# Designs tried in a protein design chat: VH-VL binders against Uncharacterized protein AF_2093. Part 2

Target 1, 226 residues: Uncharacterized protein AF_2093, of Archaeoglobus fulgidus (o28187)
Amino acid sequence: MDVEIVEELSKMLAGRKAVTEEEIRRKAIRCALKIMGARLVGIDAELIEDVTCSLIDCPITLKSLHFSEKVKIGDVLFYHPHVIKPEKEDFEQAYFEYKQSKKFLDAFDIMREVTDRFFEGYEAEGRYMRKYTKDGRNYYAFFSTIDDTFEDVDIHLRMVDEVDGDYVVIVPTENELNPFLKFFKQYSEDAKRAGLKIWVVNPDEKTIDPFIGYPKDFRLLKGFKN

## First folded at step 17 (VH-VL; from a1 with heavy chain T100R)

Design a2
Fold by ESMFold2, fold request of step 19:
Structure a2 (fold): chain C 226 residues (1-226), chain A 123 residues (1-123), chain B 112 residues (1-112)
Amino acid sequence: as target 1 above (226 residues)
Amino acid sequence: EVQLVESGGGLVKPGGSLRLSCAASGFTFRFYWMSWVRQAPGKGLEWVGRIKSKEDGGTTDYAAPVKGRFTISRDDSKNTLYLQMNSLKTEDTAVYYCTRGYDFSRGWPLDYWGQGTLVTVSS
Amino acid sequence: DIVMTQSPDSLAVSLGERATINCKSSQSVLYSSDEKNYLAWYQQKPGQPPKLLMYWASTLEKGVPDRFSGSGSGAEFTLTISSLQAEDVAIYYCQQYYSTYTFGGGTKVEIK
């Protein structure tokens, strides 16, 4: 399991000359979804931590990327492969990814808190894929960003059919609407037709609102702000 | 690939106003901090001010000689940086360069520069 | 406000000879956390905008010939051109980017 996720993550990061631990961790969660699907409900933080560390410390497979060298710029620690000397532009790319990753990781627990409150009265289990159950009805919530959801749309469309219940992607607000407008323009019809739901949490206001799709249980509609 | 093209320079009387534009291409403009740097004829380089990306709050900083008189703004939908110059003085006469900075944890060098546009303030 | 001072104002050097430009800052531009000097060098040829030459005091920008080198730490820095070429005739500026941006006064390099 660990090996498969590490190998998929290494493919995702192929060609990168500089990364941060935060980017590796964010992308490890996405790879875990791809490999494990609904089984991700049973996965705690330790798996993602182990996968992340394996790309930095000791590769667990011959096909793993190994970012064994470190360099600090400002207050941010970057990692790069032993035989590669990153250029200024490589660090710019890595820092862009770092900011996106840090925003997601910092908001993760708040998004889970808000979603738990939305599903008040449901039994909840899981961390990265959180399963909410009440009266035989299941909701599977995966936490991501709208930009990552755009890139992973095919995986999310597959998950709609894989889970026993409803599948929803929970994403935080962004400082600009561009990523949401891009997703809406490109994929909103396919997502709605397939039953893929995407809901937005504002981490500062601690609210949740639909972007794509509503719950089938109309009793949950009271939990949306807008 | 990366291009910055300034426009809007010209002759203006003291106390007058001008607006400079900088058209950006070849990079994702909205993610970058942008600066104006000026160079008086025969003199050295002087940083004028900077505007942050919207993600970082979109705020501006100015050098003391221009604070309160100059306003930097950006239009991310048009990939354009602006410098509104009011209450112009003869010492504002310079070539004005549009430059690109980056949103980094610590400071980052100005890696791309336009060709500049000349502003002449005289009676 | 970090004041940057360059010396000399002008430097005449024979082709193939070594050119040395000094830059002082009014306070240290070394960041203790990453141990990097936030000091850049720019080259400005006649009629052209400045071009980034080096950053972090000694790291060459892509495409810059290796006859250019930088040294120094804290508040004192040096740009060296090991073997001056005709195309190196320019004004050279140091710049701190530790706290906003401040440029030195420039050093004009000429062929003797």
Scores: ipSAE 0.572, ipTM 0.813, lowest interface PAE 1.6, mean pLDDT 90
Fold by ESMFold2, fold request of step 19:
Structure a2 (fold): chain C 226 residues (1-226), chain A 123 residues (1-123), chain B 112 residues (1-112)
Amino acid sequence: as target 1 above (226 residues)
Amino acid sequence: EVQLVESGGGLVKPGGSLRLSCAASGFTFRFYWMSWVRQAPGKGLEWVGRIKSKEDGGTTDYAAPVKGRFTISRDDSKNTLYLQMNSLKTEDTAVYYCTRGYDFSRGWPLDYWGQGTLVTVSS
Amino acid sequence: DIVMTQSPDSLAVSLGERATINCKSSQSVLYSSDEKNYLAWYQQKPGQPPKLLMYWASTLEKGVPDRFSGSGSGAEFTLTISSLQAEDVAIYYCQQYYSTYTFGGGTKVEIK
């Protein structure tokens, strides 16, 4: 268990009185990228599961956790600190984060599947950061949401220079275009100048399209829907 | 500070139409379910209908007395809820309140209410 | 749809005394998965919109005084004001939010 990831995640969740396991897991993946960078390629699901469990007092950890108490509302399980009684507004915030987190986590395997198909013929390794290799060319794909990518822009800009190859963030489609327009207005020029790529997977249609940046290998362009 | 401000009420003849608006501020409107509740003078509260967030499909539900005559819509870019009332009847005379629910899939209480706008249907 | 029935229709209570309002639903509003009753209470003072008092049958909304309490489960519920204050003169409505929304007929509370 990496103390640095738990500490960074605790900072990200500071002040929260209610959370879900799904939110913790989504944010643990982001913290793992921040702490580990390119080394995330070598990390499987076990690290993220361990980090997630450590914050909700799972039986496999003796370390002190903040979100040890459970409350079920509807069909969703919430966690809160032992001596804190969350209010309606705390559950509203937690549910908002839950919906984003569940949408991302449910789409994760599909996004990986679509990206693997796009890179047919490449050797692939890694889970949360997948490295695709062919003929000495490397692509590093990190799976996220467009809203999280907006918040993590500085991390992604750093990753462009850190990896040996191209760096791309894979995000799912959203019900509304606003998050993409927000990113485009604020960061599209910085992303283009740095060489940061952002591609969009439609999990329902199992298609992939560029939002920012194209692959250097022009033969891959045929793999995009549009 | 959460605020809901209704407008568009007035006097209308039976069979006529009106469109009510509710301007919302102080919260992220697009994530909330919104409802209309009415109260005839001297009477109790009657739920009219609701609209879910776009993320939850944007679907609407209506009380039986208004089904087919009233349409609820929202414009998330303007933080505004609408109620289109057609084929108005004298029984529709009421103060119409805009209220906020939450997008929790299982229902959530109506925690904020506007001041209401009066609709009077008479010949 | 779920019909909500309140009793009494009106209630006169001396200042500082206990007021009790009953609410019955035609179907259970208890969700077995989370064991919560999807029942809310609202207060409406003359000339004002309704104000949420409590939800999940007994959880007080922020800023609501401790003299208000709720009890009951399934299909029968009670709102209690332990010591009536002048500002508590209002009409009180129960409301289910288990399946869309329906309101009780209201209970008018007055000072005796």
Scores: ipSAE 0.589, ipTM 0.823, lowest interface PAE 1.5, mean pLDDT 90

## First folded at step 18 (VH-VL; from a2 with heavy chain F31Y, light chain T59E)

Design e1
Fold by OpenDDE, fold request of step 19:
Structure e1 (fold): chain C 226 residues (1-226), chain A 123 residues (1-123), chain B 112 residues (1-112)
Amino acid sequence: as target 1 above (226 residues)
Amino acid sequence: EVQLVESGGGLVKPGGSLRLSCAASGFTFRYYWMSWVRQAPGKGLEWVGRIKSKEDGGTTDYAAPVKGRFTISRDDSKNTLYLQMNSLKTEDTAVYYCTRGYDFSRGWPLDYWGQGTLVTVSS
Amino acid sequence: DIVMTQSPDSLAVSLGERATINCKSSQSVLYSSDEKNYLAWYQQKPGQPPKLLMYWASELEKGVPDRFSGSGSGAEFTLTISSLQAEDVAIYYCQQYYSTYTFGGGTKVEIK
């Protein structure tokens, strides 16, 4: 299972000459969802850390990328393969990914807390995918970004059918609406048809609002700010 | 290919105002910090100011000689950088260059430059 | 503000000979976190905008000939052209980007 995630992550990072741990972690979570599906509920942080390590300091398969070299720029640590010297543009790309990843990872706990509060009265379990249960009703919440959700839309649509309940993707607010508009324009109809729900957490305000789809339990609606 | 094209330069009297524009293409403009650099005739390069990306707060910094008189802004939807110059002085006479930068958590060189636009402040 | 000082103001060098330009900063532009010098060199040919030659004191920008090299650390830096070519006639500027941006006064390089 770990090997499969590592291989998937390696595919996702194929062609990259510089990366950060933050980027690897963010994308490892995405790959874990793809490979494990609803089983991700039972997964803790250790798996993600192991997968992250496997691409840097503790390779577990020859099929994996190996970013064994370290370069610090500013306050950020970058990793690259031994045989490749990254160019300026490679670091620029890596830094962009770093910023996105750090933002997500920093907001992760807040998103979880806000979501937990939203599901007050439900029993909750899981980390990267959190399952909420009450009176035989289940909600599966996966934490991501709107951009990543856009890229992984097929995975999320699959998850709607896979889980024994409702499937919700929780994403943080963005500085601009463009990423949301992009998703809405391209996938809103598919998402609605499939029953995919996407809710948006504002980490600063600690609020949650619906973007696509509403909970079947109408008692939860009061939990939305708007 | 990265391109920066300045416009809006011209002749203006002391105390007057002028607005420069810089059209950017060939890269994702919204993610980059941008700067203005000027060069008086026959003189060296002088940094004027910069504006951060919206993601990084969109704040601006200015060199002391232009602080309070010049304003840098950007329209990411148009991939355009602006320099509003008020209360112009003869000493502001220069070719003004639009340049691309980045934060990279500490700093980044100015890797691309436009051809510049000439601003002449004279009575 | 960090003040950048270049020397000499101008120099004439014969074709194929070495050209050396010095740059000093009023304070160190070495960042302790990454041990990189936030110092760049620019080339400006007549009638053209400046062009980035080098960053982090010694890293060549893409497309720059290897006859250009940078050295130094902290507050003293040097740009060297190992074998001056005709196309190298220009004004060269050092720049710190450790704290915003400041340029040196420039060094005019001519053919003797």
Scores: ipSAE 0.794, ipTM 0.891, lowest interface PAE 0.6, mean pLDDT 95
Fold by OpenDDE, look of step 18:
Structure e1 (fold): chain C 226 residues (1-226), chain A 123 residues (1-123), chain B 112 residues (1-112)
Amino acid sequence: as target 1 above (226 residues)
Amino acid sequence: EVQLVESGGGLVKPGGSLRLSCAASGFTFRYYWMSWVRQAPGKGLEWVGRIKSKEDGGTTDYAAPVKGRFTISRDDSKNTLYLQMNSLKTEDTAVYYCTRGYDFSRGWPLDYWGQGTLVTVSS
Amino acid sequence: DIVMTQSPDSLAVSLGERATINCKSSQSVLYSSDEKNYLAWYQQKPGQPPKLLMYWASELEKGVPDRFSGSGSGAEFTLTISSLQAEDVAIYYCQQYYSTYTFGGGTKVEIK
């Protein structure tokens, strides 16, 4: 299981010359979803940390990427392979990914908290994917970003069919509307047809609102800000 | 290929106003901090100001000589950087360069420059 | 504001000979967190915009010939051209990007 996730993550990061732990961690979560699907509910932080470590300080397999070298720029620690020296552009890309990843990871617990509150009265389990259960009804909530959701749309559509219940992706607000518009223009119809739900959490306000799809349990609607 | 093309320069009287534009291409403009640097005829380089990316707050910083008179802005949808210059002085006469920068939480050099546009302030 | 001072103002060097330019900052531009000097060098040829040559005091920008080198730390820096070529005739500027941006006064390099 771990090896499969590491291999998938290595594919995702193929060609990268500089990365950060934050980026690896964010993308490891995505790869875990791809590989494990609904089984991700049973996974804790240890797996993601092990996968993350496997690409930098504690390689599990020789088949995976290994960012064994460290370079600090400003207050950010970057990793790169031993055999290459990253160029300026590589660090720029890595830093952008770092900022996005850090924002997501920093908001992660708040997103979960807000979602838990939204599903008041439901039993909840899981970390990266949370399962909410009440009276035989299940909701599977995966935490991501709208941009990552866009890139992983096929995985999420698969998940809608895979889970025994409703599937919802929870994403944080963005500084601009463009990422949401992009998703809406390209995938809104497919998402609606498939039954994919995307809800947006504002970490600052600790609110949740629907972007695509509504809960089948109408009693949950009151949990939305709007 | 990264390209920066300045426009809007010209002759203006003291106390007048002028707006410079910089068209950017060849890179994801919205991710980068941008700066203006000027050079008076036969003189050295002088940093004018910068604007951060929207993601980093979109805030601006200015050199002391232009504070209160110059305003930097950007339109990411058009990949364009602007410099609004008000209350122009003769000492503002210079070639104005559009430059690309970034910030790794501390600083980054200016790695790309436009060809510059000449602003002449004269009575 | 950090003040940058270059020396000399002008330098005439024979082809193939070494050219040395000095730059001083009014305060250290060494960042303790990453132990990097936030110092850059630029080259400006007549009628052209400046070109980035070096950053972090000693890291060459891509495409810059290896006859260019940078040294120094803290507040004292040096740009060296090991063997001056005809195409190296230009004005060179040091710049700190530790706190916003400040340029040195420039050094004109000519062929003797």
Scores: ipSAE 0.756, ipTM 0.872, lowest interface PAE 0.6, mean pLDDT 94
Fold by ESMFold2, fold request of step 19:
Structure e1 (fold): chain C 226 residues (1-226), chain A 123 residues (1-123), chain B 112 residues (1-112)
Amino acid sequence: as target 1 above (226 residues)
Amino acid sequence: EVQLVESGGGLVKPGGSLRLSCAASGFTFRYYWMSWVRQAPGKGLEWVGRIKSKEDGGTTDYAAPVKGRFTISRDDSKNTLYLQMNSLKTEDTAVYYCTRGYDFSRGWPLDYWGQGTLVTVSS
Amino acid sequence: DIVMTQSPDSLAVSLGERATINCKSSQSVLYSSDEKNYLAWYQQKPGQPPKLLMYWASELEKGVPDRFSGSGSGAEFTLTISSLQAEDVAIYYCQQYYSTYTFGGGTKVEIK
């Protein structure tokens, strides 16, 4: 399982000359979804940490990327492959990914807290994919960003059919509307038709709102800010 | 290929106004901080001001000689940087360059420059 | 503002000889956390915009010939052209990017 996730993550990062641990962690979670699907409910933090560390410290497989070299720029640690000297543009890309990754990872526990409160009265299980159960009704919530959700849309559409219940992607607010407008323009009809739900958490105000799709249990509508 | 093209320069009388534009291509404009740098004829380079990406707050900073008179803005949908220059003085006469920066925790060099547009302030 | 002072104002160097340009900042531009100097060098040929040569005081921008090198730390920096070529005739500027941007006054390099 570890090997498959590490190999998929290595494919996702192929060609990259500089990365951060934060980017690796964020993308490890996405690869875990791709490989494990609904079984991600049973995965704790240790698996993702082990996968992340394997790309930095000790590769699990010969096919694994190994970002063995460390460079600090400002207050951020970057990693790169041993014989590759990153160019300025490689660090620019890595820093862009770092900011997105750090924002997501810093907001992760808050997003879970807000979602748990939204599903008050439901039994909850899981970390990266969180299963909420009440009266035989299941909601599977996966935490991501709207930009990652755009890239992973086919995986999320598959998950709608794979889970026993509703599938919801929970994403944080962004400083700009562009990523949400881009998703809406390209995929909103496909998502609605398939039953894919995407809800938005404001981590600062600790509120949740629908972007695409409403819960089938209309009693949950009171939990939205708007 | 990264390209920055300035426009809007010309002759303006003291006290007048002028708006410069910089069309950007070959990179994802909205992720970058952008600056204006000017060069008076026969003189050195002088940073005018900067605008951050919206992700970083979209705020502006200006050099003291232009603060309160110049306003930097951006339109990310058009990949365009603007410099509104008001209350122009003869010492504002310069070639104005559009430059690309980046916020890298502490700072980042100005790695791409346009060809510049000449602003002449005289009676 | 961090004031940048370059010396000399102009420099005439024989083809193939070493050219040395100095730059001083009024305040250290070394960031202790990453141990990098936030100083860049630019080359400006007649009729052209400036071109980035170096950043972090000594890191060459891609495509810049190995005859260019940078040294120094904190508040004092040097740009060296080890063997001056005809195409190196230009005005050279140092620039701090530790706190916004400030340029030195420039150094004109000519062939003697």
Scores: ipSAE 0.610, ipTM 0.828, lowest interface PAE 1.5, mean pLDDT 91
Fold by ESMFold2, look of step 18:
Structure e1 (fold): chain C 226 residues (1-226), chain A 123 residues (1-123), chain B 112 residues (1-112)
Amino acid sequence: as target 1 above (226 residues)
Amino acid sequence: EVQLVESGGGLVKPGGSLRLSCAASGFTFRYYWMSWVRQAPGKGLEWVGRIKSKEDGGTTDYAAPVKGRFTISRDDSKNTLYLQMNSLKTEDTAVYYCTRGYDFSRGWPLDYWGQGTLVTVSS
Amino acid sequence: DIVMTQSPDSLAVSLGERATINCKSSQSVLYSSDEKNYLAWYQQKPGQPPKLLMYWASELEKGVPDRFSGSGSGAEFTLTISSLQAEDVAIYYCQQYYSTYTFGGGTKVEIK
């Protein structure tokens, strides 16, 4: 199981000359969804930590990427493969992925707490995929970002059919609206027809709302005070 | 290919106003902080100010000689950086460069520069 | 503000000879966490915008010839052109990017 996730993660990161641990962790969670589907409900933090560390410290398979070398720039630690010297542009890419990853990872517990409050009275189980159950009705909530949801649309469409109940992707608000507008323009009609639900948490206001895909869903901006 | 193209320079009398634009292409503009740097004829480089990305707060910083008179703004939908210059003085006469500046965790060099646009402040 | 001081103000060097430009900052631009010096060098030829040569004091920007090198740490830095070419005639600026930005006064390099 660990091996399959590590190998899928290595494929996702193929060709990258610089990454951060935070990006690896965020993407490990996505790979775990791809490999495990609804079984992700049973996965605790330790598995994702082990998968993440395996790409940095000790590969657990011959097919695993190994980012063995460290470079610190400011307060951010980057990793790169042995014998490859990253260029300035490689670190720029890794840093932008780092910012998105850190934002998601920092907001994760808050998003779960807000979602738990919304489902008050339900039995809750799981960490990265959280199952809410009441009176035989199940909600499966997967925590992600809107950009990652865009990249993983096919996986999420599969999950709508796979789970026994409703499937929802929970994403945080952003400092800018563009990622949500991009998703609306490209996928909103297909996702809507398939029954894919995306709900948005504002971590500052501790609110949760459906994303309906209109260009002026200003509730999606972090720090909106209305 | 990264390109920065300044426009809006010209002749202005002291006390006047002028707005410069910088059209950006070849990179994801909204991710970057942007700076203005000026150079008076025959003189050295002087940083004017910068604007952060919206993700990093969208705030501005200015050099002391222009603070209160100049305003930097950006329009991420048009990939455009602006410099509004008010209460212009003859000392503001310079070529104004648009440049890509950034706080990459700690700081990043000004790695791409436009060709500049000349602002002349005289009677 | 961090004040950047360059020396000399101008420098005349014979073709093929070594050119050395010094830069001093009023405070250290070394960040202890990453052990990097937040100092850059720029080249500006007449009628052209500045061009980034070097960052982190000694990292060469892509496409810059290896006759350019940088050294120093903390508050004192040197740009060296190992064998001056005609195309290297320019004004060279150091710049700190540790806290906002400030430039040195420039060093004009000419063929002697």
Scores: ipSAE 0.657, ipTM 0.839, lowest interface PAE 1.1, mean pLDDT 88

